VHH binders against q9uj72. Designs and how they scored, part 8

Target 1, 324 residues: q9uj72
Amino acid sequence: MFCGDYVQGTIFPAPNFNPIMDAQMLGGALQGFDCDKDMLINILTQRCNAQRMMIAEAYQSMYGRDLIGDMREQLSDHFKDVMAGLMYPPPLYDAHELWHAMKGVGTDENCLIEILASRTNGEIFQMREAYCLQYSNNLQEDIYSETSGHFRDTLMNLVQGTREEGYTDPAMAAQDAMVLWEACQQKTGEHKTMLQMILCNKSYQQLRLVFQEFQNISGQDMVDAINECYDGYFQELLVAIVLCVRDKPAYFAYRLYSAIHDFGFHNKTVIRILIARSEIDLLTIRKRYKERYGKSLFHDIRNFASGHYKKALLAICAGDAEDY

## First folded at step 1 (VHH)

Design q4 (framework vhh_7qbe_3)
Fold by ESMFold2-Fast, scan of step 1:
Structure q4 (fold): chain B 324 residues (1-324), chain A 119 residues (1-119)
Amino acid sequence: as target 1 above (324 residues)
Amino acid sequence: QLQLVESGGGLVQAGGSLRLSCTASGRTFSMGWFRQGPGKEREFVASISWSGGSTYYADSVKGRFTISRDNAKNTLYLQMNSLKSEDTAVYYCAADLYRGYTPSEYDYWGKGTRVTVSS
């Protein structure tokens, strides 16, 4: 129901908002003799999520139809995914992405990692509720049945949403760092469990102290140690947690860069991150992207996407290639 | 600690060429070149992914400089062509060890190599 943090986002509430007028314009765009995709982009990317929900209610009242359903019916390919994605409240969008990661063809482990490693306790609780209400299934049970091993155990911990908040204890940080150092030397199943419990349950501020102490005693960075000791999706998940703790916007910039360049232009990941972060920290993600990769996110999207899909992504991303 | 050592700097005439090298003491992920001219702040020049498949350049050097790497030698290169007096700077090699990156700066930096372009 509430719009996100706009200080670091790229999408803001529209002034003088009229949901009835917007619903009429969208109705005309979708139910006319030809679909006006520019109208869809111009309205939906320039309203915050709470305003889009009001538009959907006005659309239902006016036409007796579901706006998301009509868009999915009239639109195709990645453009459909962007427009429909904008219409989900954030917890429901996370639930939607997780459901399709597990109930589609195969399992999209990278989607599970991205969402569960990056979301706050409040976001985890809300997505669990949305998942249950939307799919009549328990998110925890579906994760359990679709995954295995220490990867499963780590995801099961994260989906509880019980990470400590604001807690700092330098003595405990030193103790936890010693536990992690021992774990890296022996690399047993119980050591994987100890590392997972520390990374999933300690506060971000506490973990930054743990990582610093680990560097002091081991002479090795936490990510380097994880890369040496572990493999597979368990390794990728632990690395994602560490990167989120250090700088969450930088983690998302890395994910976007990888989706565009190193992992074969994974469109679903680009769409998901742009939508999910548009009202939170996408402006900061954009700055991290430019600082590290030398070109703006806007520039890279313009070069890999085309047509109305490109226009939609650029509208969400905002800014000019030359600005960054 | 990872060490980066730059080489290849020197004096060159405008319109000339230089090749800079940077050797890392171990494996790196993303690498880049930055420069700092007299009385100026450090600025981005070029970056390259671990595989070498993706490269990025500052607009001021695009078409004149080429970044490349040899992972077997843990070495990064910057081929500098059509040099201008404005390219005069200390050139720094930078690297990170992770698929993700830190905020505004690379994790590891060399001490720099000086390039002077005479008119």
Scores: ipSAE 0.000, ipTM 0.152, lowest interface PAE 18.0, mean pLDDT 84

Design q5 (framework vhh_7qbe_3)
Fold by ESMFold2-Fast, scan of step 1:
Formats: C-alpha cells, structure tokens, sequence
Structure q5 (fold): chain B 324 residues (1-324), chain A 119 residues (1-119)
C-alpha cells in the first residue's frame, strides 16, 4: 500500500494521524441510533488508502468486527459503493471491478477498456496478482473466455504488462506510422494485429512520436483515423490507448463526462474513476474536465448526484465552490 | 474454478435444529448464507469474514442462527436453532470480497441445499 506519493491527486495522508481515534469515531457513527453518514464521509475521504487500512485494523482490534462489513450492512445503494470502494487496496479494487465486469451473462467492455488501457506495467502486474489471490482464477483466462476477436487479442496483450519503457527511436517511429497508415487503409486481420502490437507494446514516449509521424504522412489525427476505419469495441479500445498515451488525465475526464452525460447515466463508472484516481491524478483530471467541457466536475456531480452520495463524491473530488 | 458445495439440509420439525455446511475448493475472503423460500426472491441470512470476527445476521434469524467458519478446512457453517415454518427454503452458500449483503455482490454460489420445517 502506497500513501503520500500522488502529487496530482485530491486525497493526501492526514497529518497527526491516529487510527485508534478514527476507528472509535467510525464505531460510534455506525453503532448509533442513526448512522452518522457525515462522520463516515469526513473521516474516510480525508485519509489516504494506507491510513484507511490502518483504521480497519484498529476497528477490528477494538470491536472484533470488520469495518467494511459494518458499513455494507448500515449503508445502501451508491453511497455504500463509494464508502466500501474507498476501503479497497488499489490493485484489489481494479481486480474487483474487472471481475464484476466479466461476471455472468454479458460483459462490461467499457470497464475492461478503461482499466486495461490506462494501467501501467506495475499496476497490471499487481492487479493480476490480486485477481488470482481474490478469485482463485487467472485474469488472463477470464478475459480470454469473456471476449473475442481482435478486441480479445488487444486486451490479452495489454494484460501481460509488457509495454516498453523509455528510449525513443525517430526512425522506428516513422516506420511504425507507415504501418498504422497501411492498417487504416487495408484493414486486414494481419494489419489489425500489427496495429495492436504497436499500440500495446511501444512506450508512451515512442507512441507520441509515432502519432506525430502518422499525422505528417496521413494528414489525419490518429484518433480520427481509427474512428473512420474501425468499429465496435476494438475501435473503442484503440482510441482509449491513444488518448491515454496523449494525456491520461484528459482520457479520464472524457470518461467521466461521458458517464455523467450519457443517456443511461453510469454511476459505477463515476464512482470507480473518482476512487481509483483520487491518489494519482484526480486533481489534474478536474482541471482537464473544466478546460474541455466548460463546467467543473464539481458542478456536474452536484447536478446529477444527491444526498450523502453527492457529499461523498464531492469530498473525494475535493473541488471548491469556485470550481463552478 | 472456485466451487462451493452445501450439505446438511433436510426435513425438521418446528422448534428443531439443523447445521448446514459449505466447503470451498479454495481461499475465500467473505462467505455468507442466502435463502430462497417458495414464491420468494433470494434473501440474505448471515455472513462472516475470513478473520471470523465479523458476523452479520438478518433480523429474522438473529438470536436463532449462528454463522461460523473453519479456515483450515475452507468450511462455512450455519447452526440453525428454534426453526420456524417460515425458515423453509433452499439455502445457498456464497463467497466474495470484502463482505457483501446484496446477492449481486457475491462472486461465487453453491447449488443450494433444501431445508423444510414442518409444523
């Protein structure tokens, strides 16, 4: 568990942290005549994940009970999902979200795309280990079983966590850009394989050079070319990879905007992104959101969420009223 | 391939007792019992976390049922005392993480064991 290393995040380690005192306050909040939801929000959203784990241990020592279980028993709906979600170690939270995306009939492909396209090699390795430990199943095997075609092949590549790091080669970038251009023109199975191999395996720094060379030879933006030439979840996955390479916080801002303003309103996606990114880059995501959409993330959450659920999301977002 | 296998169901007279068991083929973090009575939806009965220290019960069974686990055997138990006719149901073992009360939040399910309480 890492705490305090996420400069662009909205949640930081609390100074003068006392897990015993926090556990006692949470115990009082959950055992009272009425559950004190404001106390839960005020404590859990103002501690980093490592500190929340220490609180859970102190709670177990004092009461002989599981904090997450007590919260799930006393809370309901989306507020329950937010509070419980905050108590997951990050790799286990990713594993949890991926498991539920693939459980039963039907698959949440957008959840698979979001997590697998955006996570670093280290994060992918940790989530595979957490998934195996938690579910006694291999994440790679479950992805293979739940998906198909070039979409499956691309996810299988990403889940290996073997993306190159560092080192740029301008000559290779020019060659790779030509391969991507031919793949967009011809769209054969072999070209789709070459396309996914480039996008999944080259370093982010190298891919930025590739995209620049692609624009020089094709006269078209990489995302625009993919949208014109491909379709389905394969297209969506390729676009997600390109957007993450260019500006990962902007990708998450896009995902949040879509989740909030999509016809179906996707609470699970909003909750997942706010929690998963709270200690990494959520502050940067807020800035990209306002820059791109003209309204703050804070403003949109206020309009679409209500009650303690709204308070919890706003506390994680940590935006001031001036963000409107 | 985590498998959950329930046993111990049967016919019992009102006021009697039964002990249900559920054996998991591997590691589980949180385990629980759910039941589905005739013409009803599946409902929560009791749950327990891996540490054994956190137990939860539906109001209808508090004081009558006791959930426990033996982690060395990967086995979950439900001791049912003072059984009532309304306890008649198929009882399902479930596993998940961390601790879920909703049916949608448990990842693995057994096939169920039938309990019939006659008056």
Amino acid sequence: as target 1 above (324 residues)
Amino acid sequence: QLQLVESGGGLVQAGGSLRLSCTASGFTFSMGWFRQGPGKEREFVASIRWSGGSTYYADSVKGRFTISRDNAKNTLYLQMNSLKSEDTAVYYCAAGYPLYLSTDEYDYWGKGTRVTVSS
Scores: ipSAE 0.000, ipTM 0.115, lowest interface PAE 20.4, mean pLDDT 84

Design q6 (framework vhh_7qbe_3)
Fold by ESMFold2-Fast, scan of step 1:
Structure q6 (fold): chain B 324 residues (1-324), chain A 118 residues (1-118)
Amino acid sequence: as target 1 above (324 residues)
Amino acid sequence: QLQLVESGGGLVQAGGSLRLSCTASGFTFSMGWFRQGPGKEREFVASISGSGGYTYYADSVKGRFTISRDNAKNTLYLQMNSLKSEDTAVYYCAKSWLPRYGEYFDYWGKGTRVTVSS
């Protein structure tokens, strides 16, 4: 493509790939007297997800066993979560994370916000199919049952995967900006509905024009206005949408920074983002992270993680060792 | 958003209870408690999301401390039960604006001192 901006991941297809040889080496690593965790890291973090799926098929053929199950049996704690997580196709991994966000002790609203605010129409459609396949339940029905109010209404809109795409309309952007400004002044249920419909349904390109027009009429940044006008998970979700529209890699850099510096290491969030974004934009996320926070993601992971868990995260990050 | 004011500290006997408060101006945002004991680094105690639906606790205080907030009053609370001499510290409240990059926690004021005798 002859486009200006682009994003880049950290994991790419391995050349000269042999899934049978990789499966055999993993079988030896898992079935030995002591589990060879370095072998697991060196193979699984250096293959793309499609290649890991081929390795799992070869492993099943050779040993009559499930690779993910064997890893869960032999590994523990967060290292287990990283290695098992790498074995999920992306839509199934999103479905897995959403299921555990809703069916665990309490509801992890930040996980719901992160996934549903950041995924494209195609990704939403694929995760809904994967969720139904894996759990025999509709993702939409589970979101409805686990959430409430305008937060629920906003998530229900996002999970439809029907965001507009196409040409921008400056006149409509000015009109939508006025609606958003009125919503911040009046704050009625109808205004919350209009705000949600605009942020969930307009294209990213259109919303960038809306946010520019909003600043022109209000004198205020869209994120700052939402923070002042709304509260709760509804506010947090709306802000996540705006941040994704502006710069999705920067949103994930923020989520990683928050997880690492949130009174200790929020392992599930760090693991989820590194795995989910490894083949999409994780290299761009690393650049935004260092640019905004003055320290590399590599440096921060190194300081908060330890052992093979640390090695695995750093390998996925493919980070700059110069921060040692 | 301009100022955080901690209160409620004092002298208490081991096994006793205290409730700390932190008042913030204006807006809903994530908040937490940290503490610094004599000759120790500042450590995390507990945090609560902007909506109050998500809470996180340090292992040393789980089951003894409860974090809560009253968004109508823009006030954060830490209910401290079964206090131990190891809980002796200056307690600081922190704030973060979830949508702001790199500004996860700010610490303001002198904190409030908790002394547990035993």
Scores: ipSAE 0.000, ipTM 0.098, lowest interface PAE 23.1, mean pLDDT 83

Design q7 (framework vhh_7qbe_3)
Fold by ESMFold2-Fast, scan of step 1:
Structure q7 (fold): chain B 324 residues (1-324), chain A 119 residues (1-119)
Amino acid sequence: as target 1 above (324 residues)
Amino acid sequence: QLQLVESGGGLVQAGGSLRLSCTASGRTFSMGWFRQGPGKEREFVASISYSGGSTYYADSVKGRFTISRDNAKNTLYLQMNSLKSEDTAVYYCAAEPFYSGLTWAYDYWGKGTRVTVSS
């Protein structure tokens, strides 16, 4: 089945945009003794991120205050995380999520996997710059200190942001497929190194050829082979890379489904994916979600979230329960 | 290596009931039922999350079919009530492996079990 490169988000630039008027409305909403949460939702979810940045600048000029800081002070719980999250430029939001994955209680390896396996070379480069600017720490050094083994080596490769592009070679694909098959049989450190180098460094187009050749040689799907041969976060990271190569919106649909249905509602993951993908492919993610799970993302969010938090998530998601 | 085996299909009179079962050779994550009628494309019937806390049904079967699972037995069920001639199809069990909770599609499918509804 053709997955295509045509992807669509759910948030678009607002016509007739006035950042001064929006900043004034937000100031009124936040500075009243009863915070007008509906006003925050109606404005911030209906502007693209570039427009939200212009609103933040107008807010600073008008009130001499930081909009994100005021929202964090006035709002609480997950609603705060959604509203504040919308105010981050995408690279800084990725940096924010990675920082909290490593410097919070324990290490959130699934957050590291999700971001580093799914981001493009350009996104990784911008994320590294944002991380250094915001936290005065080197992202690569923090990943190295928080992780270990082949999992660490794979993340260190991905964070370089040096994946090949536009390279296709059917003969090399056949050779790489043999290396992957041998890595599943032998399981040595050298084979694990060759495996991660192939998955992290070859172009998406080249890897699709490698996966086809692997199935021809082994009689097995690449994901199935990885799951039988490896374990732990190394296995989960390799699988995430394969799924992103195959169909990135479908990977995010699965991550959302797991976050919603695995032992309660995993709020941080749902918030992160909805915000991060809202201007990229969230509409395509919704289509994959409905096709795979039979129920719309809108329906599941509506059933598991509540209050203004629910309203905010549904506004970002858009659509309705009857469609996708 | 994960294998799914469906059972419980057969010939039933309209208005009757059948319970389909699907036994997996190992732990599974999300699971679902699909069907393909004569001369039709394969269509979604019902799905269930790993915990069983979330279920979804195609509009054509809502109120008549119930999906459930027993994780201790690695078994999925579909209780089919008030059967109609339009329900005549081969019913397929589909699953995600437990250890590949990041897959986007049902990677494993059974060979199907035939349900024929006559008047």
Scores: ipSAE 0.000, ipTM 0.191, lowest interface PAE 16.9, mean pLDDT 86

Design q8 (framework vhh_7qbe_3)
Fold by ESMFold2-Fast, scan of step 1:
Structure q8 (fold): chain B 324 residues (1-324), chain A 121 residues (1-121)
Amino acid sequence: as target 1 above (324 residues)
Amino acid sequence: QLQLVESGGGLVQAGGSLRLSCTASGFTFSMGWFRQGPGKEREFVASISRSGGSTYYADSVKGRFTISRDNAKNTLYLQMNSLKSEDTAVYYCAATYYDFWSGYPRDYDYWGKGTRVTVSS
């Protein structure tokens, strides 16, 4: 649970926080003649995750009941998914999303890509522990059994959480760039393995040097080269890694734009990104979205969502006066 | 708990050959051989994927050593030819939790106790 002195998201710790009072207000909202959904939104979207955990504890102490269980019972559809999602600690929310990506109807490879390509070593370690504790299964074994080929090998590397965080080495960056260039020319299984080892294991700072050297050698952008030379989920995973290294908020803006503007509105992806990034970089994601796509994230959510679900998503997004 | 047991080490003359074996008490994914010479860090020798379809070698042993496996017997092999005095080391068998290539000791979850190889002139 990251909450405190680092703030780049849209949700911040509430001043003068009282978890007992909040628990009472939520109890009233859920026990009333009609469920007061506006009260749920106004409280839960205006507290950081650590504060929501304290509210859930106060609720259990006061009512002898589980807050997330009561919300799941009283709420429906995507609004239920938003409210319940806010109640998960971040590592457990990642574990929850990965479990449902693999144990639902079919495998949601885009969810696997999004989470495993974007999470830090610390986030991956915590996510693996949360998954094991909640599902009595190893995350890494479930990924292995649900995936195959070089896509699987790349996910297996990422889930180790062993990305380097050391100092940059320009000479090694030049050598690694040559390996990547050969991988794009030769396209053998061995070269695909070398490619994934570089992209998964080198630090973000080192990979930025590698990508610069790659462009100097090949005359081509790293993403363009991958798109030309590879296909399938392996290609999509490699592209996701490169985009995260370059500008992680821009990657999430891209994912949100795609989820909103694909045929139909991909509710699961929109909900997941807004919640998962709310205390990290969602404000920066919102800025990248507007800069790159010409319309605000707020505007697009208003067009595709409705009712209390819309209100909840907009509250998490926060918006600004220029989007109204 | 998975156990790895190495065998086949011993004293050999320069230019000679040895075959090392490593038997696992159960199922393994990717496997590899590492070695540690006197006063040196543990270094990569060779690795093999679960299927045996992919093999990787350190430059110092390429063309002289061959890694192979028999999954029916849960056994890994290292055929060492044209041995040099520089090959003198304790050889360790290692296994991963996943089927991926790595030349780094930190990426291996299970380790044997090692078997000593001494190459004399």
Scores: ipSAE 0.000, ipTM 0.106, lowest interface PAE 20.8, mean pLDDT 85

Design q9 (framework vhh_7qbe_3)
Fold by ESMFold2-Fast, scan of step 1:
Structure q9 (fold): chain B 324 residues (1-324), chain A 122 residues (1-122)
Amino acid sequence: as target 1 above (324 residues)
Amino acid sequence: QLQLVESGGGLVQAGGSLRLSCTASGFTFSMGWFRQGPGKEREFVASISGSGGSTYYADSVKGRFTISRDNAKNTLYLQMNSLKSEDTAVYYCAASPEELWRYLSSGEYDYWGKGTRVTVSS
């Protein structure tokens, strides 16, 4: 019923770390007339984020320049996005991705769904703080302005970071399952509100019991029911919540598979997931990906990407070189 | 392992109809049909949710093909009407024990049949 797997990342703190030496090597790579992209990859993908922050401080001290700024100036295309992305602390990277999802030509609803459906209460709180500090805007107000309807109401609930944590209650799970079943049959605004409140506010442990009880009374899986009853971004958001509750690494494996194989390839999604999950559960995501799709994430990245961009993604993935 | 067995393929004249069936050896949630024509890659045709309530169709077959299932018999059907020469392909039944995040993606399906050949003459 409950996820019992340990989750593991692919990037770990480097032993014998020297931020001054790393900063000097990066300075040479970027400020020469010929940019040494292999040097950037070899250093930045083999240091944890805390170590990359220390390198950025050493770089500022030595050169009087911003490392992220210099990388954005000297690099181009998706390789630029990967290298610059590695230099953001996780809450600031989430804030950065959300800002660009909302302040671009259109709204990237899939980015909003991915981040807000998957982040913990603590991650949501830190992300809101980083967003406010970096952009001098309130994340909640920007979400409200850029979205509408039940989709907006659901995102507004998630961005509060107030999901319950702790105990399970089987009687309440049976009651909540009945509410969800009724919401699928009636489809009124009130039922959509009740469904959203259950999925956004109950603990993951409690929701797993609710989903089991839902299957018992309806004869149908929770995701299948949502897909039959709802549409648009509201449906996609609800499904994302359910999948994250069941197996968050499997959700990210699915998102990566879709981004790599879907029409119009979503480079930003691949980059975002690899970076954001590199120190959390990317190794577990790799295992779910291979298990579900029969080919490795490493193999698919090799076929999808090229050049230094490919080298950078593969270094972050630290993938199964034996898969082919 | 779960086995899928397709039936109902054959030769039919353009404008005609065929009904394909696929029987699963055990329980499945989501099921779909994919096809591979001569010299082409495998493409999505139609899929159906575990309960049979939600259906998805490729644009090329919308209005002509109907997907349905009988859960008591563990059987999937594809009713093919107004057949065109472009519909000539080997048709594969696919299944997942889980609900699908994206019904049109072949990567979502864990189990596959051996395929049944459909030839549409002009």
Scores: ipSAE 0.000, ipTM 0.126, lowest interface PAE 20.0, mean pLDDT 85

Design x1 (framework vhh_8dlx_2)
Fold by ESMFold2-Fast, scan of step 1:
Order: sequence, then structure tokens, then C-alpha cells
Structure x1 (fold): chain B 324 residues (1-324), chain A 120 residues (1-120)
Amino acid sequence: as target 1 above (324 residues)
Amino acid sequence: EVQLVESGGGVVQPGRSLRLSCAASGFTFSSYGMHWVRQAPGKGLEWIGNIYYSGSTFYNPSLKSLVTISRDDSTNTLYLQMNSLRAEDTAIYYCARDRYSSGWYGFDYWGKGTLVTVSS
């Protein structure tokens, strides 16, 4: 059967899974005299997240202890962040990352952009509930208090999780494209509001039609037009939305490339994307990364990271060991 | 065919307790996490809590002292115990299956709901 194009992760459910045995092996690795970090990597990166949750439950039953807590106690630096990160259900992990993006010194606007521009309606609903459960704070209120202006308004729209699905209308796409073109010409507050409403609320399939119509009338790519007409985090958020609509794996490849090659070497972003996308589209992200940048994600991680941290990231990434 | 059927709703007086049931069929109930969600008239969906395949429970902090979720895997039944009911608890109550054992991967199947009216 012809299936067409689809996305793939790098981590799959393990066959013949035994959570009790895995919990015993992890207990031995963590509670032994010398912490067996290779054992932690070999088990946790070769089980899907649902299986890791079963292991954590078996560990709690067997030892009366929290697996994440024990790993945080025995591990350090970025390796700790990778191993602990694998133990979060996806909505709790998104909530964890958003909380830390907003609490502490300053705000990590790129983390807010990445998560809120890329998550589906269902993922948004679940992360809001997880955030409230974990932090006893309302995600929407924290976003409102930490951000401002049209950037805030756009994030507030996205966090509602109310994007239209399966809606296509070519005539409406032509009208919306004209609105976007006028927004780039006038740049008023009203036009910025119209722009964010279109980008945040129309379905991905509808927006692809809008972007095509925009190029027909303006002679310009939607991303190029946004880059010329807007600035700051509002511009970055709008670009992130367009890139996700066009090719979400390519957006994550772009984010990974930037994180790896930025002056500061943004480890948190690399860890977050690899973990969050491992069961969704990380294999597709690897393909887009190589196509766009000429080097494999595996190659760049190997050159960027070291020690058990490197081993853990490469195990999550999987494959491409000999690629350029 | 996955089916979830809620029961136990109806009219109850303020201050009383009520237990809702959800009968599950068409899947291995003991392998999945389960949720309770409600919708009051004119309001959005409110997540009440979830239960792991193992029996571990997590609750909406605003409701934690008022509700208890439990499961009976031998009868494929999910329960929601509600105490000290108030007019604000008037809602349609839904049970939902999680995609996985943990109860954090979101809802893939829902029941049709059961109406609870708290009225004097």
C-alpha cells in the first residue's frame, strides 16, 4: 500500500518488556558503590516513555523511592538533565520546561516560542493541566505576567489550544493572504492582531494555502516578508509558526542546529528537543538536519558533547554514526 | 471496539456524597491509565484527576480534598468518589482512557458522560 510521507521517532516500545527487571537493574546501577551510568543509558534510552513510567512505578514499589530523585542525587550536570528528563511524561516535561523558562533570572523566550508554536491542540490542553498540577500556577497567567505586547497576545492565543483542524477554503486563503500582505505594508496594532489571529487559528492545511497565495500576490516568501516587516520576539514567534506549518521536523532541525552552533552552546534546547521529539519525529528531524546543513545531527552532537552526556544524547538520536 | 460507560449521576442534595462508575470494555483495562473530566453548564472542560494502571492517583489541586479516584481491574470499572457536594459541582462527568499506562499522554477515548445536578 502506498502510504505517502510520514514522520518517525527514534525510540520505540521495547519487545519482551519487564518493568520489574528493569527497575532492579536501575536500582543496582544507582544504589551500587559505583554508579553504572552506561546501564542507565542502555535501559532508559531503549524504552519508550510509557515503559519508563512503568519502570518508575516498579522502582517505587520495590525501593520505596522516587527514581527521578535518586538519579538527581547520583548524577550531575547535563547527564543528570537527560536521564531525569526521560522520566517525565510529555505533558509534564513541557510544563517543566515552560516553568523553568519563566522562573529565575530573566525569561527564555525561545523556549516559550518553541513549545507553544509547535504543540498540537491536544498537547496544549495536556500541558496546561500538567503545569497547574505540578506548580499550582496557571500557565496562561504566568505567560501573561512574564511577557508583553503582541508577543504576549500571540502566545496567549496559542496557549488556548483552539486552532482549527481539517479546514480548507481556497477563496478564504486568498483573502487571508491579502490581509497578511496589508499587515506587512501598514504594521499597525490592528494589522498585527489580524496577522496573529490568522497564523494562530487557521488549520495547518489552510495556512499552507494562505502562504502559497501570499507568494502569488506579493512575489515574496512568507518568512522573508515577516523578517523584513517585524522584529523582536514577535517576529521570531511568527516565523516559528510558519516554519512549523510548512515542515515541523525542519523547524526542530533548525532549532537544534542553532542550539549546537550558537556561541553559548545551548545544552537545554538540545536535551529538550531530543527527548520531546524522540517518539514523534526525531528520525525525520535527523533527515531534515542532514539535508539542510550537510552534516548529520549525530556528527554534530559527537563534536559538541562529551562523556556519558554524549553517549546519552547519541543513544536518543540513534543512527548516522558514519554520516557527515 | 473501545467503550466507556459512565453511571451513578443524578440529582443530589448539597453536602452529600456521590460515587460515579465507568464501565470499560473492548481493551485490556488493567494496562491503561484513566481520567475523570467534568464540564459545568456554560464552562469549559475541567480535569479532575487520573489513575495509573498500578493505582497511583493524581488530582487537580483545587479538587484534591473533595474527590478520590479508584479502579477495580477485576470488573474493568473506574470510580470517582465525591464528597461535600456543592451547587458548583453540577456538571456532566466524563471518564476517558489515556493513550498509555501512566495517565499523562492524553485522551484517546471518552464516555458519553453522566449528569450530576447538586440541588436542594
Scores: ipSAE 0.000, ipTM 0.181, lowest interface PAE 16.0, mean pLDDT 85

Design x10 (framework vhh_8dlx_2)
Fold by ESMFold2-Fast, scan of step 1:
Structure x10 (fold): chain B 324 residues (1-324), chain A 122 residues (1-122)
Amino acid sequence: as target 1 above (324 residues)
Amino acid sequence: EVQLVESGGGVVQPGRSLRLSCAASGFTFSSYAMHWVRQAPGKGLEWIGNIYYSGSTFYNPSLKSLVTISRDDSTNTLYLQMNSLRAEDTAIYYCARAPRIYSSGTWYFDLWGKGTLVTVSS
């Protein structure tokens, strides 16, 4: 649960919560004549993550079985991924997504960028612990083995979770802006390292001052400068960091828009963002999406998803086609 | 009473094997992932490995060739088989349960045994 001044999620703790009753309803839904997918949606999308964990415990006590396992056995395709995904505590879900981004056919670099560029120091620390406990592998070692070059070096910095926190220093911001400007002009390995150190290690409020000073010095927006000077996943990672610093909900709106409209519907990305952001800022993401792209997130999901999968995503997203 | 009780520790000679047991009571053992953790004198905690309720095992890479974790759900017992023991394996060995409810939003162990001492000496 998050009740911040300017950002809000779409999922809140249910009042008058009864985990035993919810577990019984889910047991009936999964063991009935036909799987009652509407019942699964109605319960799991209308409870916060902590309450879903209590339901899983009640389910285990009542039936002697794992709720996530039973859902994976009874459900298929993307609907299975949504329902099972809701059952992970946030650091374990991040660990789960990173593991699957690096195992199997190829590497999902966009998943690595999204998670590591957007998570706080605390979230990074918890995700590393969850990854080690769940998969018995070191997250840093897996990132190192699956990536290369300056892209790898930048991800390795972010996964340390050592970003500065605290108040601003305007004089340092002016100095850092000059370093960033020189890095865009020279583009050497040393300058790429200096870029990395500034973008990965300075506080968000400090970086906002750096970006303003950069525009004053260069006459160019920081994102535009990066897009002109760099390429590949390194460029995409640097852009992701800048976008998160400026407006993290707008970054997730961008990621959702791209996932929905690029080369077909990128289901894994849509599912991951809706679940991961549902209790943090998904309502704010919806507002940014409408403002930037002219159509609501609800409208676009409705048009590209189908069946119970569509119903599940819309329930997490909440609102209607005319919201924001 | 919800508890974990380790046994099987003692004095063993270098190069020998030892099997530790952990008896679980007061909860549905078969539904939990279980872990082994050790602490050498004057050192921090070192994670040894885990076993999921599916039976899948994962180990600390530095220890993988030296240890095997198993479980017997019919007797609510967790095991740690240790081979080729060295002086540096001298430690208190704990079994621990991973929580099913993540109320704090962090991954941690919510139940620990009191530990069993293993001393490797000549």
Scores: ipSAE 0.000, ipTM 0.122, lowest interface PAE 19.1, mean pLDDT 84

